# VH-VL binders against Uncharacterized protein C11C11.01, part 31

Target 1, 160 residues: Uncharacterized protein C11C11.01, of Schizosaccharomyces pombe (q10200r209to368)
Amino acid sequence: LTKLDRAKLEWLIQGLNCEKGSIGNLLCFAVEHVNNHVEITDAFLKEFFNDQPTDDTKVYDDDYINERGEKKLSLIYLMNDILFNGISGTSLVWRYRFSFEPHVERLLDDLYLFSKRLGGRIKEDIFCKKVVKVIEVWKTWIAFQEETLERAWRNFSGNT
Short names: E, the ipSAE of ESMFold2; O, the ipSAE of OpenDDE; V2, 0.75 times the mean of E and O plus 0.25 times the DockQ between their complexes.

## First folded at step 19 (VH-VL; framework fv_bepranemab)

Design e3 (from r5 with light chain D33E; at its last look DockQ between E and O 0.69; V2 from the best seeds 0.00; counts 0 for: pae E 2.3 > 2)
Fold by ESMFold2, look of step 19:
Order: sequence, then C-alpha cells, then structure tokens
Structure e3 (fold): chain C 160 residues (1-160), chain A 119 residues (1-119), chain B 112 residues (1-112)
Amino acid sequence: as target 1 above (160 residues)
Amino acid sequence: EVQLQESGPGLVKPSETLSLTCTVSGGSISKYYIAWIRQPPGKGLEWMGTIYDSGETNYNTAVQSRVTISVDTSKNQFSLKLSSVTAADTAVYYCAKGGYEPDYYMDVWGQGTMVTVSS
Amino acid sequence: DIVMTQTPLSLSVTPGQPASISCRSSQSLLHSEGKTYLEWYLQKPGQSPQLLIYEVSNRFSGVPDRFSGSGSGTDFTLKISRVEAEDVGVYYCMQDTQYPWTFGQGTKLEIK
C-alpha cells in the first residue's frame, strides 16, 4: 500500500462502527486493494487486539470496555461482509480467507474471553448472542474449520 | 418517563395463536430489554421470555417451542406470539422493562392484559 | 432450571409487628462475576408487581426502610420490620442469575 493508502486505511479502521456506511467504505477499500489483503488483514488484527490504552493516565472503566466491545463487533461484522456479503468475487473471497483463516480461532477465543470483561450478565449475553449470529453464518457456509466453529458456537451460546 | 401498555385480544380459541403487543412511550428504548411475564388467575408469576432492544431473545424452556417475542423499533413496540394455546395459557400477561447493568432490574411494568382461552 | 421455594406460602400479621419471608433456591445464585441476582417483588391486590429489593439487599428507589433483604448462596430472607396496611399483597422472590428466570410461588401477606 502507498503512504496515502495506508493513512486512509488507518482512518477507516479508527472510524469504523456498526453503521452500514462506515463498514461500506472500508469494504470498498478492501475490494479495491485486494492484492494487499495481507497488509489489510494485519491492520485489522492490530486494531482488534488493541485492548490496552496507550496512555497510562487514561481511566480504565466500563465505558472504555464497552467501546472496545463495539469496536470488536464492528471488525467482525466487517470481516463477515468482506467474506460473505456477496460484493467480493470468488477469487477475492479466497484471498481474504487465506489471510484471515490462520487467525479465526484466536479471534473467536479473544471474543469469548473479552465477553467476560463486560461487567454484567446482560451485557455479556447480548455480546455473545451477536457473535453467535456471525458464527452461524460461518457454519452455514462451511467457511472455516468445523471443529473451531462448533467449539466457539458452544461457548458463546452457553451449551456444554 | 417510560410507560408500558399491553394490548391484544381478551379471548382466544384453543389451538389458535395468542398475539400481544407492548407499546413503549415516554422515552428512548435504547439499552433496555422487555420481559414478558404471565400470571394465571390466582396463581404465581411465570417468566416467558426476554428481548433486548437489539432483537436478541431468551425464552423459558417450558414455552420455547410455542413462543416468539419480537421488536419493531420503528413503532416502539414489542410483540408476544404464543401458538397452539390451551386453557392453561389463560392468564394476565405483563410486559416489564429493565435496563442494562447496573440497572438490570425490572423497574417498569405494564398494567397487564387478561387473555382467556376458551371455546 | 433453578427452582425457587418460598416459605411460608401465607402469613397473617398484626399491624406493627415484624414479618419474615424465606426464599430458597435449588442451586447457588452466585454468578461467576461475583454478584447474586435475587430480587423481591410485591404485588398489591389488583396491581402489577412492583420491585422492592434487587441484588439480595438493595432497596429500590422509594421503598421504605422497613423492608430489608439478606442472604447468600441458596438462602434468602425478606424482612418487614413493622408491617403496615399498605404492605398487604403477595411477595415473590425471583432469580435472574441464569435462564430461565424463575419466581418463587409467592407469599401472601395479610393483616389479621
């Protein structure tokens, strides 16, 4: 990616929320720059796992944790749209699947562990149910390793 | 302040579907849930299910196969449908509102609506 | 499912005297986050239920000091230090620690 493209990617990631327009802008970027799918995936992962404040004077509180939860959901929704929204062609889907696949188990494990930090059983249940809907899409399309998806589904849905 | 009002038919025939609406007024429905609770005449309270403002649900296993709870955010309305009703479903039906943590408790209840299942 | 058992099911109290209602759950109501989700409701005659106590011992806004909740694990108690005429009705404990949410059978409080 050029320096301008990298700056645009970072801006889109920082502004990403669950609104269709926000997701759509980053989705279009991902489609246009599919040859850079590894770098785009790396930027995604960096934001996804960025759970620690960079400023030691910042207050760690429920609002920060809630905001991180919404960001993680927006990133998972973006990933789902890149792979399954029907905008990407078959060759584009294989490229992003290639770069995301090694990380799916880690992403799902992090989401589950994160759900325990939300500070309440209602908040946790809502978060888990939203993730379950995505996992069910991935199971339906046989998108990733079945045992990984099935284990995550059991964890998030509360089945044992 | 938030107010809840249940509405629906007073009489439903056996084997039909009971359909109720909980209309929310006096505030935003953001970051809260609606629970449906019923009370047969002279009996105790039974939780039927809960729906979050985002649409996710939990159902009591006793009625899970027959119950559907839904939300229409454009109308500030929540709905309860209970299929294949019998006389055992005769009850006062309440909707109740709770928040998300820390105010998770059900602090606002509707006045209830009586539904009788009879031929 | 967590079964909630209330005792007594009915209780008649002279005005000004104390009342005590027990609620027992079939398993611990302690959630993994460390809180215990046990509520008490009062349903006055002809009315919808109203919240009295949440999280075992916290009085809801506007609930008089004469109401207090206590307990842990599986055993919980609602106490009314001095019963008044307005306290008449059916008291329910409820757990919302896990789904399905369950109520006790109710305890009818009346004045004798």
Scores: ipSAE 0.500, ipTM 0.797, lowest interface PAE 2.3, mean pLDDT 87
Fold by OpenDDE, look of step 19:
Structure e3 (fold): chain C 160 residues (1-160), chain A 119 residues (1-119), chain B 112 residues (1-112)
Amino acid sequence: as target 1 above (160 residues)
Amino acid sequence: EVQLQESGPGLVKPSETLSLTCTVSGGSISKYYIAWIRQPPGKGLEWMGTIYDSGETNYNTAVQSRVTISVDTSKNQFSLKLSSVTAADTAVYYCAKGGYEPDYYMDVWGQGTMVTVSS
Amino acid sequence: DIVMTQTPLSLSVTPGQPASISCRSSQSLLHSEGKTYLEWYLQKPGQSPQLLIYEVSNRFSGVPDRFSGSGSGTDFTLKISRVEAEDVGVYYCMQDTQYPWTFGQGTKLEIK
């Protein structure tokens, strides 16, 4: 990516939330710059795992946890939209599948652990349900490792 | 103070769909979940389902195949639909609200509405 | 599904005397996060249910201190230290640790 494109990517990621417009803008960017799918995926992963160090002694601010939850979900939604756009095979967007595939298990494991940090069964349940919906889409349309998706599905569904 | 009111037809024919509405007043629904609970005459309470403000739902397995709960945030209303009703579905139907943590319990209940299934 | 079993199903109490209701769950109600989601509701005659106790032992706002909840795991108890006329109704325990949420059969409390 050019310096300008990279700056734009960072700006889009920073402002990413669960609103359709926000996700759509970054989706468009990802599609337009599909040749840089590896770099974009790396930026995605960097933000996804950009959590404060887990200190068991630290009482995390609820606001922080909620914000990170929304960020992680929005990223997963974006990932889902990117992958879904690549299913037709008519565009080069399918390349993102290969970029994300090695990290799917790690992402899902992180989300599951994160769900335990939300500080309430209701919040956890809602979060898990949202993730389950994405996993179900992937199980249907995306050729990720079946065992990984099934395990994740069971983990998140166990809270329902 | 948040108040809930159930509304809908008091009489439904067998095999038809029971439709109820829970109207929330005195506050925004955006921070609550709504649960539907029914009580057959002279019997105990039965949880039917819960819907969060985000739209996610949980249903009682006993009615899962027949029940649909939805939310209309623009109207501050929640809806319950129960298809293929029988006499066993005759009950007083309640909606109850709960919050997110720490107020996750059902602290406010509607007055309930009686629904009779009869031909 | 978790089955909630209350005992007794009916209780007649002299005003001023204590009352005790038991609730047993078929499975542990301890959630993975370390909380136990057991609630007690009272339905007075002709009224909607009202919350009395949550998380086994916490009194809801406005609930008199003569009401107390206790227990752990699968065994829970609601106690009324001094029963009053206004306490007449049907008491329900409910678990919402996991879906589906389930109620006990109810315990009808009457005054002698």
Scores: ipSAE 0.769, ipTM 0.906, lowest interface PAE 0.7, mean pLDDT 93
ESMFold2 (binder alone), look of step 19: mean pLDDT 92; pTM 0.949

Design e4 (from r5 with heavy chain Y104H; at its last look DockQ between E and O 0.84; V2 from the best seeds 0.00; counts 0 for: pae E 3.2 > 2)
Fold by OpenDDE, look of step 19:
Structure e4 (fold): chain C 160 residues (1-160), chain A 119 residues (1-119), chain B 112 residues (1-112)
Amino acid sequence: as target 1 above (160 residues)
Amino acid sequence: EVQLQESGPGLVKPSETLSLTCTVSGGSISKYYIAWIRQPPGKGLEWMGTIYDSGETNYNTAVQSRVTISVDTSKNQFSLKLSSVTAADTAVYYCAKGGYEPDHYMDVWGQGTMVTVSS
Amino acid sequence: DIVMTQTPLSLSVTPGQPASISCRSSQSLLHSDGKTYLEWYLQKPGQSPQLLIYEVSNRFSGVPDRFSGSGSGTDFTLKISRVEAEDVGVYYCMQDTQYPWTFGQGTKLEIK
């Protein structure tokens, strides 16, 4: 990516939320710069795992946790939209599947651990349901490792 | 002060769909959930389902295949639909409001509306 | 599903005397977040249910101090220190620790 494109990418990622327009803008960027799918995926991963150091004994600020939850969900929604656009294989967008695939397990594991950090059973339940919907789409349309998706589905569904 | 009011037909024929509305007044429904609870005549309370402000729903497994709960945010109204009703569905139907943690109890209830399933 | 069992199902009490209602769950109501989501509701004759106690022992706003809740795990108790005429109705325990939410059978309290 050019310096300008990289800056734009960073700006889009930092401003990313669960609103359709926000996700759509970054989706368009990802599609337009599909030849740089590796670099874009790396930027995605960097933000996804950009959490404060985790201390299991520490009570984190609710606003921070909620904000990170929204960020992680928005990224997962973006990932889903990118992958869905690449299903037909008629465009080069399918290349993102290969860029994301090695990280799917780690992403889902992180989300599950994160869900436990949400300050309330109702919030956790809502979060988990949203993730389950995405996993179900992936199980149907995206040929990721079946065992990974099934395990994640069980975790978020409370069927462990 | 938030108030809830149930409305809908008091009489439904067997095999038809029961449709009720819960109207919220006196405040925003933001950060709340609405639960539907019913009570057959002379019997106890039964939880039917809950809808959160996010639109996520949970249903009682006993009625899950027949029940749909939805929200119209523009009207501050929640809807309950119960399909394929039988005499067993005759009850007073309540909507109740609860919050997120720590206020996750049902602190406000509607007056309830009686629904009779009869030919 | 968690089964909630109340005892007794009916209770007749002389005004001024204490009352006690038991609620047992078929499994622990302790949630992984460390809280126990057990509530008590009162339905007075001809009225909608109203919240009395939440999280086992917390009185809801406006609830008289003669009402108290206690318990842990699977055994819970609602106590009324001095029953008054206005306390007549059906008491329900309810768990919302996990879905589906479930009520006890109800305990009808009457005045002698």
Scores: ipSAE 0.525, ipTM 0.822, lowest interface PAE 1.1, mean pLDDT 93
Fold by ESMFold2, look of step 19:
Structure e4 (fold): chain C 160 residues (1-160), chain A 119 residues (1-119), chain B 112 residues (1-112)
Amino acid sequence: as target 1 above (160 residues)
Amino acid sequence: EVQLQESGPGLVKPSETLSLTCTVSGGSISKYYIAWIRQPPGKGLEWMGTIYDSGETNYNTAVQSRVTISVDTSKNQFSLKLSSVTAADTAVYYCAKGGYEPDHYMDVWGQGTMVTVSS
Amino acid sequence: DIVMTQTPLSLSVTPGQPASISCRSSQSLLHSDGKTYLEWYLQKPGQSPQLLIYEVSNRFSGVPDRFSGSGSGTDFTLKISRVEAEDVGVYYCMQDTQYPWTFGQGTKLEIK
């Protein structure tokens, strides 16, 4: 990616939220720059894992945690759209699948651990149900590591 | 001040679908959920399910194959549908509102509506 | 499902005397977030249930301080230090630690 493209990518990622227009803008960028799918995936992962560390005092900013949860969800929705959007061709999907697949288990594990930080069973339940819907799409349409998806589905849904 | 009111037919025939509406008035500025609870005459309380304002639901396993809870947030109306009813579904049906953490408890209840399942 | 068992199921109390209602759950109500989601409700004759106590021991707004809740794990108690005529009704404990949410069978409190 050029310096201007990297700046645009960073700007789109920092502004990403769960609104369809926001996700759509970054989706378009990802499609237009598919040859740079590795760098785009790395930027995604950098933002996804950009959490404040929990300190030993356990002082949490609820607004930060909620905002962080919405960002993680928006990133997962973007990933889902890249992989399953009808606008993307099969070769485009395979390239992003290639760059994302090594990280799927870590992404799902992080989402599950993060759900425990939301500060309540209702907030956790809502977050987990939203993630379950995405996992169910992945189970239906793309064969990532099947055991990883099944384990995550059981964890997030509470089924065993 | 938030108020809840249940409404719907008081009599439903066996095998049909029971359909109730919970109307929220007085407005709410907090995130919330609606729960449906029923009480057969002279008996205790049974939770049937919840719906979050985001639309996600949880159902009691005893009725999950027959129950659907939905929301129309533009009208502040929530619905309960229970299919294939029998006399065992005769009860007073309540809706109740709770908030998200830390105010997770059900602090507002409707007056309840009696539904009788009979030919 | 977590079964909630109340004892006694019926209670007759002289006005001004204390009352105590026990609630036992079939498994711990301690959630992984460190909270215990145990509530007490009162259903007065002809009325809807009303919240008295949440998270074991917190009185809901407007509830008289003669009502108190205590307990942990699987054993919980609602106490009324001095019963008044307006306290007549059926008391329910309830857990919402996990789905399905479940109620106790109820304890009917009457004035002797």
Scores: ipSAE 0.395, ipTM 0.771, lowest interface PAE 3.2, mean pLDDT 87
ESMFold2 (binder alone), look of step 19: mean pLDDT 91; pTM 0.941

Design e5 (from e1 with light chain E55Y; at its last fold request DockQ between E and O 0.75; V2 from the best seeds 0.00; counts 0 for: pae E 2.6 > 2)
Fold by ESMFold2, look of step 19:
Structure e5 (fold): chain C 160 residues (1-160), chain A 119 residues (1-119), chain B 112 residues (1-112)
Amino acid sequence: as target 1 above (160 residues)
Amino acid sequence: EVQLQESGPGLVKPSETLSLTCTVSGGSISKYYIAWIRQPPGKGLEWMGTIYDSGETNYNTAVQSRVTISVDTSKNQFSLKLSSVTAADTAVYYCAKGGYEPDAYMDVWGQGTMVTVSS
Amino acid sequence: DIVMTQTPLSLSVTPGQPASISCRSSQSLLHSDGKTYLEWYLQKPGQSPQLLIYYVSNRFSGVPDRFSGSGSGTDFTLKISRVEAEDVGVYYCMQDTQYPWTFGQGTKLEIK
């Protein structure tokens, strides 16, 4: 990616939320720059795992945890759109699938552990139900290892 | 402040679908859930299901095959549909509002609406 | 399903005397988030239920301090230190620790 493209990518990622317009803008960027799928995937992963470290002496702000939850969901929705959007070409799908596939189990495990940090049975239930909808899409298309997807589905579904 | 009012037809024929509306006034739907609870005449309370402001639902397993709860946020209205009703579904139907943590309890209840299932 | 069992099912109380209602769940109501989701509701004659107590022991806004809740795990108690005429009705315990949410069968309180 050029210097300008990296700046645009960072700007899009920082502004990413669960609104379809926001996700659509970054999706368009991902389509336009498919040859840079590795760098785009790395930026995705950097933001996804960019959680504030835990600290035994520090009380984390509920607003921060809620904002991180929304960001993680927005990133997963983006990933789902990249891989399964009907507008995307076959080459785009295979390139992004290749770069994401090694990380799927880690992403799903992180989402599950994160759901326990939301601080309430209602918040946890809502988050898990949203993730389950995405996992069901991935299972339908047989996109990743079946055992990994089934275990994740069981974890998130059994948390109700 | 927030008030809830149930509405719908008071008489429904067996095998048909019971359809009720809960109208929310004096407040926002954001960060609330709505639960539907029913009470047969002279009997106790039974939770039917809950819908979050994000649209996700939970249903009582006893009725889950027959119940649908939905929301129309543009109208501040929640609906309950219960299909294939029998006389056993005769009850007062309440909607109740709760918050998310730390206020996860049903603090506002509607007045209830009586639904009779009879030929 | 968590079964909620209330005892007694009815009470007749002389005004000014205490009353105590027991609620027992078939399994612990302690959620993994550290909270116990046990509430008490009062349904006065001809009215809809109203919240009295949440999280086992917290009085809801406007509830007189003669009402108190206690308990943990599977055993919970609602106490009324001095029953008044306005306290008549049916008392329900309720759990929303897990789905489906369940109520006790109710305890009818009347004045002698």
Scores: ipSAE 0.548, ipTM 0.802, lowest interface PAE 1.8, mean pLDDT 87
Fold by OpenDDE, look of step 20:
Structure e5 (fold): chain C 160 residues (1-160), chain A 119 residues (1-119), chain B 112 residues (1-112)
Amino acid sequence: as target 1 above (160 residues)
Amino acid sequence: EVQLQESGPGLVKPSETLSLTCTVSGGSISKYYIAWIRQPPGKGLEWMGTIYDSGETNYNTAVQSRVTISVDTSKNQFSLKLSSVTAADTAVYYCAKGGYEPDAYMDVWGQGTMVTVSS
Amino acid sequence: DIVMTQTPLSLSVTPGQPASISCRSSQSLLHSDGKTYLEWYLQKPGQSPQLLIYYVSNRFSGVPDRFSGSGSGTDFTLKISRVEAEDVGVYYCMQDTQYPWTFGQGTKLEIK
């Protein structure tokens, strides 16, 4: 990516939320720059895992946790939309499948652990349900290799 | 102050679908969940299901196959549908609202609406 | 499913005397988030249920201080220090620690 494109990517990621417009903007960027799918995926992962260290003895600020929750969900929704756009195989967008696939298990593991940090029964349940919905979509139209997704799902669901 | 009001037909025929609406007034449905609870005449309370403002739902396994809870945010209304009703579904039906943690309890209840299943 | 068992199912109390209702769960109601989601509801005659106690021991707003909740794990108690005529009704314990949410059978409180 050019310096300008990289800056734009970072700006879009920083502003990313669960609003459709927000996700849509970054989706468009990802599609337009599909040839840089590896770099874009790396930026995605960097933001996704950009959390404060997990300490079970530490009380986290609720606003922070909620914000990170929204960020993680929005990223997963974006990932879903990217993959969905590439499902037809007619677009080069399918390349993102290969960029994301090696990280699917780690992503789901993180989401599970993060759900425990929400500090509330209802919050945790809602968060997990939202994640599960995305996973179910992936399973339905085979977004990833079956074995990879099965492992990721077992780890997530087995812990939930 | 948030208030809940149940509405729907007081009489439903066996095998038909019971449809109820919970109308929320005095506040937004955001940041709350709505639970449906029923009470057969002279009996105790039974939780049927809960819907969050995000649309996610949980159902009682006893009625899960027959129950659908939904939300219409534009109308500030929640709906309960119970299919294939029998006499055992005769009850007063309540909707109740609850909050998220740390206020995760049902603090406001509707007045309830009686539904009789009879041919 | 978690089974909630109340005892007694009915009690008659002289005004001014104390009352105690027990609620047992078939498994611990302590959630992994550290909270115990146990509530007490009162349904007065001809009325909808109303919240009395949440998180085992917290009085809901407007609830008189003669009501108190206690317990942990699987054993919970609602106490009324001095029963009044307005306390007549059916008391329910409820767990919402996990789905499905479940109620106790109810305890009918009457005045002698």
Scores: ipSAE 0.828, ipTM 0.934, lowest interface PAE 0.6, mean pLDDT 93
ESMFold2 (binder alone), look of step 19: mean pLDDT 92; pTM 0.948
OpenDDE, look of step 19: ipSAE 0.807; ipTM 0.921
ESMFold2, look of step 20: ipSAE 0.475; ipTM 0.783
ESMFold2 (binder alone), look of step 20: mean pLDDT 92; pTM 0.948
ESMFold2, fold request of step 22: ipSAE 0.457, 0.463, 0.404; ipTM 0.778, 0.787, 0.750
ESMFold2 (binder alone), fold request of step 22: mean pLDDT 91, 92, 92; pTM 0.945, 0.950, 0.945
OpenDDE, fold request of step 22: ipSAE 0.794, 0.793, 0.793; ipTM 0.921, 0.921, 0.920

Design e6 (from r5 with heavy chain Y104F; at its last look DockQ between E and O 0.67; V2 from the best seeds 0.00; counts 0 for: pae E 4.6 > 2)
Fold by OpenDDE, look of step 19:
Structure e6 (fold): chain C 160 residues (1-160), chain A 119 residues (1-119), chain B 112 residues (1-112)
Amino acid sequence: as target 1 above (160 residues)
Amino acid sequence: EVQLQESGPGLVKPSETLSLTCTVSGGSISKYYIAWIRQPPGKGLEWMGTIYDSGETNYNTAVQSRVTISVDTSKNQFSLKLSSVTAADTAVYYCAKGGYEPDFYMDVWGQGTMVTVSS
Amino acid sequence: DIVMTQTPLSLSVTPGQPASISCRSSQSLLHSDGKTYLEWYLQKPGQSPQLLIYEVSNRFSGVPDRFSGSGSGTDFTLKISRVEAEDVGVYYCMQDTQYPWTFGQGTKLEIK
């Protein structure tokens, strides 16, 4: 990516939320710069795992946790939209599947651990349900490792 | 003061779909859930399902295959649909609202509406 | 599913005397967040249920202090120190620690 494109990417990622327009803008960027799918995926991962140091005994600020939850969900929604656009294989967007695939397990594991940090029964339930919906889409349309998706589905569904 | 009111047909034929509406009035609730609870005549209470303000739902497994709970935010209304009804579905149906933590309890109930399943 | 079992199912009490209702759950109601989501509801004759107690022992607003809740884990109790005529109805315990939410069978309280 050019310096300008990289700056734009960073700006889009930092401003990313669960609103359709926000996700759509970054989706468009990802599609337009599909030849740089590796670099874009790296930026995605960097933000996804950009959490404050964790202490299991520490009570984190609810606003921070909620904000991070929204960020992680928005990223997962973005990932889902990118992957869905690549299903047909008619465009080069399918390349993102290969960029994301090695990280799917780690992403889902992180999300599950994160869900436990939300601290609210309802918040956790809502969060998990939203993730389950995405996993179900992936199980149907995206050829990720079946065992990984099934395990994640069980975790978020409360069947563990 | 938030108030809930159930509305719908008091009589439904077997195999048809029971449709009820819960109308919320008296103010806006920033974060809440709506639960549907029913009570057969002379019997206890049964939780049917809950819908959060986010639109996410949980259902009682006993009715999960037949029940749909939804929200119309524009009308401040929640709906319950129960398909393929039988005489066993005859009950007073309540909607109740609750809050998020720490106020996660059903503090406001509708008056209930009686639904009879009969041919 | 968590099964909630109330005892007794019916209770006849002389006004001014105390009453006690037990509720047992088939498994612990302690949630991972450290709270126990056990509630008590009263349904007076011809009325909708109304909240009395939440989280085992907290009285809801407007509930008289003659009502008290206690317990932990799987055993819970609702106590009325001095039963009044207005306390007549059916009492239900309910757990919402996990889905599906489940009610006890109900305890009918009558005045002698």
Scores: ipSAE 0.571, ipTM 0.843, lowest interface PAE 0.9, mean pLDDT 93
Fold by ESMFold2, look of step 19:
Structure e6 (fold): chain C 160 residues (1-160), chain A 119 residues (1-119), chain B 112 residues (1-112)
Amino acid sequence: as target 1 above (160 residues)
Amino acid sequence: EVQLQESGPGLVKPSETLSLTCTVSGGSISKYYIAWIRQPPGKGLEWMGTIYDSGETNYNTAVQSRVTISVDTSKNQFSLKLSSVTAADTAVYYCAKGGYEPDFYMDVWGQGTMVTVSS
Amino acid sequence: DIVMTQTPLSLSVTPGQPASISCRSSQSLLHSDGKTYLEWYLQKPGQSPQLLIYEVSNRFSGVPDRFSGSGSGTDFTLKISRVEAEDVGVYYCMQDTQYPWTFGQGTKLEIK
């Protein structure tokens, strides 16, 4: 990516939220810069895992935790749109699938552990239901390792 | 203090859609859920489904193909729609609210509204 | 679905005497968060249900201390140390540990 493109990427990621317009803007960027899919995936992962460490002696602010939850969801929705909307099954999609696939299990495990920090049973249930909808899309299209998706689906849905 | 009131038609014909409204007064609907519970005459209580203030729902498996629960936050109203009704759907229908934290329990119930399904 | 079974289904009690109602679930009500979501409700004649006990043993605001709840896992009990005339109605246990939420079939309490 050029210097200006990196600045635009950082700006788009920092402003990313669950609004369709916000996700759509970054989706367009990802499509336009598919040759840089590794760098874009790395920036995605950096923001996704940009959580403060858990400290047994500290209670993190509820607003911060809620904002991190929304950011993680927006990133997963973006990833879903990159992989499965408008361009699914093309060579462009395979580049992003290749760069994301090694991280899917870690992403899903992090989402599950994070769901336990939301500070309430209802907040956790809402978060998990939103993630389940994405996992069901991935299972339907047989996008990633079946065992990984099935385990995540059981965890987030509360099924054994 | 928060109060709930169910409203809707008392009589619904078989195969039609039952439509009820739960109006919330005396407070915001922020940070709690609404559950719909029904009670056939002389019988026990059956949970129909729950909706969070976010709009996310959980439905009883027994009715999930026929039930839709929704929220209109601008009106402080929740709705229950049950399609393809039969005589088995005759019941008193209640809405009830519960909190998110720290206390997850249904502390306020509406008065209930009787719905009869009859030809 | 978790089946909630109440015993007895009805009882008649002389005022001032104790009463005990049992509720058994078909599987553990322990939630993954470490809490047990078992509630008791009273439905007085002609009224909507009202909450008595939440999370097994916590008395809801305004509920007299003659009501107490206990139990764990699958076996739960509501006790009334001294029944009063105002306690007449149908008592329900309910679990909201997992979906679908389910009620016991009810226990009708009458005064002799």
Scores: ipSAE 0.261, ipTM 0.718, lowest interface PAE 4.6, mean pLDDT 86
ESMFold2 (binder alone), look of step 19: mean pLDDT 92; pTM 0.952

